# Designs tried in a protein design chat: VH-VL binders against Vacuolar protein sorting-associated protein 28 homolog 1 (VPS28-1). Part 30

Target 1, 209 residues: Vacuolar protein sorting-associated protein 28 homolog 1 (VPS28-1), of Arabidopsis thaliana (Mouse-ear cress) (o65421)
Amino acid sequence: MEVKLWNDKREREMYENFAELYAIIKATEKLEKAYIRDLISPSEYETECQKLIVHFKTLSASLKDMVPNIERFAETYKMDCSAAVYRLVTSGVPATVEHRAAASASTSSSASVVAECVQNFITSMDSLKLNMVAVDQVYPLLSDLSASLNKLSILPPDFEGKIKMKEWLLRLSKMGASDELTEQQARQLHFDLESSYNSFMAALPNAGN
Key: E = the ipSAE of ESMFold2; O = the ipSAE of OpenDDE; V2 = 0.75 times the mean of E and O plus 0.25 times the DockQ between their complexes.

## First folded at step 16 (VH-VL; framework fv_ontamalimab)

Design g6 (from i4 with light chain S32R; at its last look DockQ between E and O 0.56; V2 from the best seeds 0.00; counts 0 for: pae E 2.8 > 2)
Fold by ESMFold2, look of step 16:
Structure g6 (fold): chain C 209 residues (1-209), chain A 121 residues (1-121), chain B 112 residues (1-112)
Amino acid sequence: as target 1 above (209 residues)
Amino acid sequence: QVQLVQSGAEVKKPGASVKVSCKASGYTFTRYGINWVRQAPGQGLEWMGWISAYEGYTDYAQKVQGRVTMTADTSTSTAYMDLRSLRSDDTAVYYCARDRGFLPYYGMDVWGQGTTVTVSS
Amino acid sequence: DIVMTQTPLSLSVTPGQPASISCKSSQSLLHRDGKTYLYWYLQKPGQPPQLLIYEVSNRFSGVPDRFSGSGSGTDFTLKISRVEAEDVGIYYCMQSIKLPLTFGQGTKVEIK
């Protein structure tokens, strides 16, 4: 049993988050290897990978002062987790999502713009699942998503996602930064994001199985 | 206010060990890494290793690998460097130095006063 | 290990005149995170080293603005625009792109 003396709540949280960061990187490496080796279905992989990515984003933000560079962290501790570092730091999306984005780019538009849209959708949806409901947490996510959708020329001007995100941004702009979405508002926003994401993915050309 | 205070000078014979202490004050000890750097008489600076003050992970220079142990005691905010099997070419001033970051990459912004270790017959 | 080479090893400077110190690394100090991991230290007589410049060109807190750093890749320079008596000592460059951390041999600056 470990007995640790914590000087305040913030320091206890930092120690816990440091250990969890190490664990998330290790778990992601194992998941990436399982996927490459066909030991997990693509749908199971995508679900678990999305959870790890969202959790990683929160942890890395919380630890930004202590660990400003995740690659240097992994180098220092000799983690041998190159697939995880690529996934969590460089890509930011599951490998299955990367494949769909690449297929779309080869048939309609730049891979980087499509990948940006996918990343912003996933970050927004999973941040809400993790109860990030303050206006100053939500507004930047929707702003980034809206901006990325506007860059993608294959989407019509009246694409559902563009309309819905602009409506939400307007609502949020009338609220105080520390105000929180109600549970009902958060559920509605999550639904609007999921609906918009499904419509977005349907607008991309199909790739081979 | 932020400072590192090291233990006093040591005179040792070849084959002995020395343990240098480095007491930190004025900052949160566990937020920053500690480097150990030595300087032989009339020579430049040589990095010996680094320790995470939080969980005690270490990385040592190859030249001293196997002879050095670095530790950190968070309850007293004190880092230690234990160098064993001393040789005459270990005669140097030994510094502890705080890294600007948790990891050892961001520059050493606070230095101890140095501890002179003399190894002679 | 990355070798750091300083030129010159010794400078004798008339007070108020500029001084320039070169530091060359055996490999690039640019990390893929966009930062260049090059640092300058001054060791005044009888004192431990002190940080002057971090990440090539940023003056550390309390360092006079007559000190400036520049360079990229493998080639770096520390300049002192007007050398003063308090600037006497040995200047070291250091890299932290890779462990082990390595220093240049030092450049002794003294006043004529």
Scores: ipSAE 0.402, ipTM 0.770, lowest interface PAE 2.8, mean pLDDT 87
Fold by OpenDDE, look of step 16:
Structure g6 (fold): chain C 209 residues (1-209), chain A 121 residues (1-121), chain B 112 residues (1-112)
Amino acid sequence: as target 1 above (209 residues)
Amino acid sequence: QVQLVQSGAEVKKPGASVKVSCKASGYTFTRYGINWVRQAPGQGLEWMGWISAYEGYTDYAQKVQGRVTMTADTSTSTAYMDLRSLRSDDTAVYYCARDRGFLPYYGMDVWGQGTTVTVSS
Amino acid sequence: DIVMTQTPLSLSVTPGQPASISCKSSQSLLHRDGKTYLYWYLQKPGQPPQLLIYEVSNRFSGVPDRFSGSGSGTDFTLKISRVEAEDVGIYYCMQSIKLPLTFGQGTKVEIK
């Protein structure tokens, strides 16, 4: 492949991200296949998959103008990476997380979903308290929280907690995977999480702490 | 101003080849794909193929597959369409058109003025 | 290949009157991403085509508001609320849901 030179730094960066996006999709496909074939442990898979998802979100966001549709990207270049596309675009979470959520839902009364939400809130807040502020650490947690909140039908679509989580996920997607939240950002996130948690608990029937 | 300027009219014999150029200006050449569309006299529009100006990836219509080669020169911001083994039914106005996006699915927003290619014995 | 069928193939309109062109696709142009990949072009006499509408209903830059697009799935319509002399030409619908890109036959619009 010919190496192209660019005079515009932004253009160069964009194309580099393009190449990385391609690579991430391929890597995710391979990872998904490996997991399905039991070639890697669930824990290893989840860890690597989370990293890829975060990286993907970052890259896709940076390439939004050029590649507004990942499916089209995959189609154009005949990547044949349907598992990756599903994982990265449709699911947005590792298969292990997805399966756990499904298992919880199968036994789910509203109570199980509530428990999941509570757990995800606590996990997210505790992680921040432990100074886990890297994007690749924070993003999966917030993603899980957002997903769990969306499972609870008693929460309206405009529930503030949902909105805040989406906003943070969007913000994080514009950052590098290895980037870290500033102290101010971390504080704000924690505040938003706590506020959302309180609102969440208040919205529950017969809610008691 | 975004503009595509194509090469001049061509008259060719059957079996010959023609190479049409499309000079792009007013935008970053590599950020958008180039489509080629032709129009036979009194007929509709026919998509011939698409090229990514960045990496040169191409996709051709089956009808011209094997006879067409699309290329892009990033140094001159010029796209080329080479059509070989010309026959009478290749007589048409050939247009280059910029895709609205990096991929070939988002429509064509800027068109060249067209290049008339006449194939006659 | 997706077949695009326009009706009518020709239309004569009195200036100031509305015009409507139909475009039907042989399969749905709705992608899983939620977008519908249907475009309208106008080719004025002696000129290259120009983009009018993208993704069913979005007017391209510089396109007068008398032009509007609508539809879903496989059925689409281009409307001109008040036809002007400058609107004379051949209108084409185009799909880009998959390659190859395909155009309708074209609809010739003339002024009475």
Scores: ipSAE 0.361, ipTM 0.713, lowest interface PAE 1.6, mean pLDDT 91
ESMFold2 (binder alone), look of step 16: mean pLDDT 95; pTM 0.964

## First folded at step 18 (VH-VL; framework fv_ontamalimab)

Design t1 (from g4 with heavy chain G56K; at its last look DockQ between E and O 0.47; V2 from the best seeds 0.62)
Fold by OpenDDE, look of step 18:
Structure t1 (fold): chain C 209 residues (1-209), chain A 121 residues (1-121), chain B 112 residues (1-112)
Amino acid sequence: as target 1 above (209 residues)
Amino acid sequence: QVQLVQSGAEVKKPGASVKVSCKASGYTFTRYGINWVRQAPGQGLEWMGWISALEKYTDYAQKVQGRVTMTADTSTSTAYMDLRSLRSDDTAVYYCARDRGFLPYYGMDVWGQGTTVTVSS
Amino acid sequence: DIVMTQTPLSLSVTPGQPASISCKSSQSLLHSDGKTYLYWYLQKPGQPPQLLIYEVSNRFSGVPDRFSGSGSGTDFTLKISRVEAEDVGIYYCMQSIKLPLTFGQGTKVEIK
């Protein structure tokens, strides 16, 4: 006889989500420590950290009603993962990105703008991966990204990423709010986002991937 | 309506154990934590501990640590508090109370009617 | 543990008159999330406690508007604008900024 731990599938899912959240926080803490100790390369760290951040954002959003505060979650379960909490909740970007942002910034405002750009790139790409392809879903994300890129003075007006985002926004504006991108369109947009992101990162000082 | 119904009064000898039950209804049992609070005769309120019904994770007050076990049965939506090695100073009304949130920080919005536990030789 | 200190411990009030209860915590109850984790409970005679105020100043559902909470950091106050006979009981403040949860000593409110 199978011991039923939960009344229904929903409860099981909640439990699994909690377990996953716990695991992400622990994994992030381990990764942060490994990076600090130079046990992994900056490139490897950044790649893995970005994956964790994306996963965290998706999961935390789904748990927002039950876990409105991740710090409290960590406190309750005595996780002792302050580095992870900072990375996932406060920073939202890999340490390597923060470092590059700081290096490129003449002022605190510039650093924050760089971080904002990175965040908006990641959010846009992640949304597409989650098949959020409706115009009313995609348009705001690209709009925010475009706005963020325009705030950064180190990027020229003819920065390819800026141009591509504007083109997409124009295209989307001709569609209905409930319309959805085709698979081909979604793939192209993702490609353009990724290309733009890479160009953006390369334009920052001490960019090393 | 949201309700917590506790088991009946208990009379125990020193050294014995008592298990109080708290049956929840009117809400999703696993979405909210359960606190246990006791009140000695003529005294104030004392927090004993908290349990998550979902993960069955517990946190106990140090004063009762080692003597208390909190459990939850999701199939019956019932929380239990087991207190061992009873002493005279354990004589009190014991309350279960639901937290307003999943975690134990958001206050207790629904209380059981209380269970009187008397420890006497 | 955080110590919660209430004053006064007893209060006799004429019906229709205001009442005020103070609660002080041994450390700040302000969390980094911007919330202050202070709660007020009323225990009427022969009944379990009932939630009155959550997070310093928010009235719980069904609580009359004559009850109000205020304060910040370590100093908090519960006020009853016009005390009624049904308000008789013991009032407790509670903190939940960290575990263990701790209560004040309680303030007994009686009618003259």
Scores: ipSAE 0.703, ipTM 0.885, lowest interface PAE 0.8, mean pLDDT 92
Fold by ESMFold2, look of step 18:
Formats: sequence, C-alpha cells, structure tokens
Structure t1 (fold): chain C 209 residues (1-209), chain A 121 residues (1-121), chain B 112 residues (1-112)
Amino acid sequence: as target 1 above (209 residues)
Amino acid sequence: QVQLVQSGAEVKKPGASVKVSCKASGYTFTRYGINWVRQAPGQGLEWMGWISALEKYTDYAQKVQGRVTMTADTSTSTAYMDLRSLRSDDTAVYYCARDRGFLPYYGMDVWGQGTTVTVSS
Amino acid sequence: DIVMTQTPLSLSVTPGQPASISCKSSQSLLHSDGKTYLYWYLQKPGQPPQLLIYEVSNRFSGVPDRFSGSGSGTDFTLKISRVEAEDVGIYYCMQSIKLPLTFGQGTKVEIK
C-alpha cells in the first residue's frame, strides 16, 4: 500500500480482524432489514443469521481487549447498524428463534392455567357426586375454581362460570362452616358447575385442530 | 518507560502550515489511540481529534475539520498532526496524548511534553 | 457538543484542609454499556495534564488516596480530603460519552 497500513504479521492479523468485524456488523444489518421486508424466507434468514452470530462470537472474543464494547465500535466508525448490534450483542439469537421461544413461553403459561381450570371443575363436580356438601368442604373448591377462572384472560368478565361461582361463594359465606347444602342446593350447584364447564370448553380457542 | 516525545517549538505566519511529531516509546504503538489536544495561552484544553495508529482511521473536531490531517507511521512509532491555513487563534501548546484504550473513550494516561506553536506576522 | 461546566473556577485552600470541585455536563454521561464516561485531570504548573480519575471514581495508578471522585448522570464531584502543596494546579473534568471530547473550563487550586 502507498501509506503502509501495517508492518508485521501480528498487526496485519489484528487489522484484518477489525475489517472482518466491520463486515459482519454490516452484513447482519442488511440481513435483518431483508428479513423485516420479507425479502428472504424465515428459514434462509435463520441459517445465515446463525452463521454470522457464530463468526461474530469468535471474532469479538479475539478483539475483546481492544474493543470491549461493540456498540462503541459501531458509534466510532459511524456504522448506523442498530439492528445488527441488537441481534449480535443483546439478543445473541436469530429473530426467528427469539420469536419461537417467546411464543412457546406464552403458550405454556396459558395451557397451564387452562389445565388448572379443568382440574378445579372436575374436582368440584366429583366432590359433589361423593356427597361432600358441607360449607367447609365446598367453599375451598369453589374458591379455587373462581381464582383459576379469573387468571384466564381469554374469558370475558361476565363469563357464566365467573358469575355463578361468585354467587355461590357469597351464598356460602353467609352460612356456618359445618352447615350443609340442602339436596336442592347441591343439585343446583352441580348443574351450575356442569353448565359452566361446558361453556368454558366452548369458549376455548379451537385453532390447531 | 512509556513516553511520548514531541517536536520542538515553532513560529509561523498566518496562512502557513505546521507539522508536529509525537514519538512513542515503551509500549505497543498500534494498541492505543492517540489524541491531539491544544491549549491556547491562559485558556483551557481543546480536543482536536484522534487517530487509530493501527487503522489510520481519524476523527477530527469540527472547528479544525478541513484544516487538519493526523497520520501515524507504525515503522517509527510516530504520530503526526498537520495543521494548515494557520490563524493567529491557532497559537497554542499542542499535546499528543495516548488513550488508555484503542478507541478514544477511556481517558488519556500518557501525554507528550507539548509543542508551542506561535502564529504571528 | 456536550458542555462541561466546572465550579468554582478558582479556589484558595489552607494546607491540610479539604477541597471540592463540581463538574456538570449538559447531558448524561452514562452510556448504554453501563459505564459513565467522566474523567478528571490535573495540570500542575509548567507540566502537561495528568490523569487523576477515570470513569467517575477510579483513581489512576500512583494517585494518592486523598483524591476521590463521585457523582452520576450529569453531576460529578472531585474531592481532595487534605490539600498538599503538590496538589496546586488546574483541575479539568472531561467527558467521552460522545465525540468531540470536551473539557470543563478548569478549576485553579492554590495554597493560601
């Protein structure tokens, strides 16, 4: 070169590593933009993004002493690559993987609450069939059911089960702990539980069948 | 010993140019950035710019942009600052200072002795 | 450009007494990397500046423990617990959160 950019092997290797770091950041920014604009398939994006992330990790480790912070590097060289910096430094995984993990966490949490509701419905109905009709036997079951229904945000506030269980809980709260439901009250509660359970099942999303 | 040794005092006329040298010793020259800072008589410190000795990449203060060129010669471990089209308000002591890091953010831990540049008719 | 404002611009201190210098920046010096890019320098008579404190509160090598830095965001303080004759000079704060690097106006510390 006309100006002699470097004079020994170690300097040349470090200079080349900096040039490569610059290139990886620029390539990642371009890839992120292409993905957002649907110019590349999610599968192609994920493959290429993972290659860049792996290469970035190796390269940034070798440059750690001189460039401890990649964001400051990008600022110094005026790169305007905020999507790349987020992807490579903050996230560390492709956007497709990040989205998939977030969706799985949300689905698992929702499924757990649905399972809790089902268990509380079944437990309450089965307990009545076994003639457990004392207030101190019934109140905890309906309280647990009501609480689980209130956790499930897909149910409207006026969902039949929420209304019916609140009415029963209020009724039971006026009774003594050892008092028993009459046969008429027990039959009505069993009917209300079955009706609410059927409505609950019908209100669940039907997607994915 | 880590040292920065600068070239001697200069007297210049308006419109001329000056080239100040800054020779580094006692450390790996390309590992650290070099800042240039000036101090007009009786005044505070003013950053002029920075150079990466490894990459020859530079960033200049806007006030001197277009009039300054900073270079580095890795074979002699010497940084240079060329200031052109000198004005009387360029009269100052010019310091080179090594940054603690490669990029110019980590504080200037080694300073040259300063080079007095006087610009007068 | 980030403006750095020091107060006072001058102070006279009886030997052995404390001194305190304030530095205020026109914007936060906290970077998203979690570091605060504020530095203190001392320029003794007839000498180039020397680094005292880096990143708000870290004493540079060889700096006596009577020097301490503190602060956050935009407000910073350099304290000298007991001023000695060798501490005479002009103290500058500097920011490096963004280029151009900018210094405060300087605080001249003298012994009474």
Scores: ipSAE 0.648, ipTM 0.867, lowest interface PAE 1.3, mean pLDDT 88
ESMFold2 (binder alone), look of step 18: mean pLDDT 94; pTM 0.962

Design t2 (from g4 with heavy chain T30D; at its last look DockQ between E and O 0.53; V2 from the best seeds 0.64)
Fold by OpenDDE, look of step 18:
Structure t2 (fold): chain C 209 residues (1-209), chain A 121 residues (1-121), chain B 112 residues (1-112)
Amino acid sequence: as target 1 above (209 residues)
Amino acid sequence: QVQLVQSGAEVKKPGASVKVSCKASGYTFDRYGINWVRQAPGQGLEWMGWISALEGYTDYAQKVQGRVTMTADTSTSTAYMDLRSLRSDDTAVYYCARDRGFLPYYGMDVWGQGTTVTVSS
Amino acid sequence: DIVMTQTPLSLSVTPGQPASISCKSSQSLLHSDGKTYLYWYLQKPGQPPQLLIYEVSNRFSGVPDRFSGSGSGTDFTLKISRVEAEDVGIYYCMQSIKLPLTFGQGTKVEIK
């Protein structure tokens, strides 16, 4: 690979971001193929896939003005990564999670909502694991999760997960956008998310949990 | 204002090479691609290829594949088109044109004034 | 390659009268992102092409409202409600659904 001299830090950063996007897509494609071929365990796949998805979401958001469509990006560079594009852009969750969501859903309409909830849980938890603890990072994720949970009619209004998310949103709303959660707060939030997720999965019809 | 300024007219013999320059101004050069389009006398428009100014990635039309090289210098905000093994049917006005976006699919919104290349014995 | 076919190839119009140019593509220009990648350019005599319409029906900045684009899939139309002397030139449709980019043959518009 050619080492390019950059005019300024901005140009270099932009190039690196594009290179990283390319790498994430390629890595995801390889991971999808490895999973299909049973070269890795479902648990290992899920863990790695979740990491890639989280990184992708963060990076793609930052590049949205230059790369409004990831498929067009893949086409331009002839990446031939259809599995990755589906996973990252269309599905947004690991295949293992997608399958569990489908198995737990009683109807097609509810399946999409269940998948959305699962996606939002995973995204929120993984973001914290990546130390994304700024209020302007955490608030929209929890907001989306709260909204998704409210769409699911099988969950009662007093569902613990709903209550916890509302409480956190209220706390965050009293903070500045640039403020960050403390380590203790982040741990507590992650715990609350995990417990809520478990309760959520247990509440689903035919759920394995 | 956004502007593309191309180099002057060229007269070449068959078999020779020509290098046309396109200097960009008025915008961030590395955020947009550059297309090259040529037009033979009395004929329509023909797309030759595209280059991403940031990383230098190129895609050429099959008709000129192997004879064309597109480059971009971000330090001078200048794009270059080198066409080798010139033929009489390469006689045309050559245009550089900026993409509306980073990728080559969003149309060309700013054009250079054109460079006349004449290939004759 | 996608073939773009324009009709007519030449058009003579009385000032103030409307004009219509058709452009057909050999395959659909609708992408999965919901956009249709069809563009219209005007090349005035002795000048480089200039963008008129992007993505079927959107007028580019500075383009008069007498110009309008329409169509879907493989059939597209450029209309000029009232042709003016400054509208003389060659009009080209272009697709960018995939590379290589391809243009129509061009339609020469003249004033009677």
Scores: ipSAE 0.815, ipTM 0.931, lowest interface PAE 0.7, mean pLDDT 93
Fold by ESMFold2, look of step 18:
Structure t2 (fold): chain C 209 residues (1-209), chain A 121 residues (1-121), chain B 112 residues (1-112)
Amino acid sequence: as target 1 above (209 residues)
Amino acid sequence: QVQLVQSGAEVKKPGASVKVSCKASGYTFDRYGINWVRQAPGQGLEWMGWISALEGYTDYAQKVQGRVTMTADTSTSTAYMDLRSLRSDDTAVYYCARDRGFLPYYGMDVWGQGTTVTVSS
Amino acid sequence: DIVMTQTPLSLSVTPGQPASISCKSSQSLLHSDGKTYLYWYLQKPGQPPQLLIYEVSNRFSGVPDRFSGSGSGTDFTLKISRVEAEDVGIYYCMQSIKLPLTFGQGTKVEIK
């Protein structure tokens, strides 16, 4: 067996850094496999994986001149650590964080549509409070609201707000553009908007949706 | 100047061994890999293997696997190639060559002058 | 092992005229890191090889600008725009996408 002989501190530190890089890649591979096999909780996995990623980033930066590409390092030493290389080099975050980011991207798209719905509800209700009751003033507001509600796939087809707004749009379409809602009709529309808004808010998922 | 200086020519009988030295100067020895390449008379270039000067990790060509040992001594900045059980078809010029990088992928930018090894009965 | 095939194997050139050498690999030399691991060397008579071109097209330090490399994937070319007496020798392409490192057969360039 070969005995390692160092002649100065720099050579020893460099050798130790390479051994440490090898160890981090191997440890990350084992951690990734343990996570996939449910041998470690997602919380424990995330904590340990983050430690490895932080250490890897510091060490790889200090070794950048000698090892510019970690994939080539792993190939040279025949490490067979594809999960670790993906985690450390390609992804840069724990699998749990990666999964949440993907879910948040989908939810952020839905959140944009939710914000549009909220704005259309508020605009419609505020316009009625200002006594804007002509058909040509009300119809565009309800049309925008109905369109935004139909974009939101979280809401069922029989959601109260979708049904009521379509009924109001049909009623308005039978009236002349300069016709006005009666006081009774305006009160009913305001009630329907407020009831639909409360039902809409109750139907929304919590946190990260 | 950056330089690799090899040991002198050798004449050997079949079955003997040869150890070629390659002394580096003008650069930080342990930051670059060392390749060994040979060239039989009138023939092209044949890679024999590579050593990490810092770690001593090696990878050998299959044709010489089991007959070759490559070592590096960082205290003297010298790489060695020991080829055993010599045959007539091992007659060649043997070159050491520094890789441009630590790993053996980036091109050989500095070459030794070559060591002629003649295997004859 | 990756086979490297050079054409022509010999080339006789009038001084001042261009020369072109083809090198073909049995597999792509493009690595997932985005680099192509193809190198050119010149071995002048009685000398060790010297690096001319690294990573397809980059001239090594001190190499005259009359040398240029090109190509991608499996097909590569070395061009000498005006061959001079000092350019006589054997030109080799080499791959390092995988170990073992392998060289082409060499192209002998002579002046006629």
Scores: ipSAE 0.554, ipTM 0.835, lowest interface PAE 1.8, mean pLDDT 88
ESMFold2 (binder alone), look of step 18: mean pLDDT 95; pTM 0.964

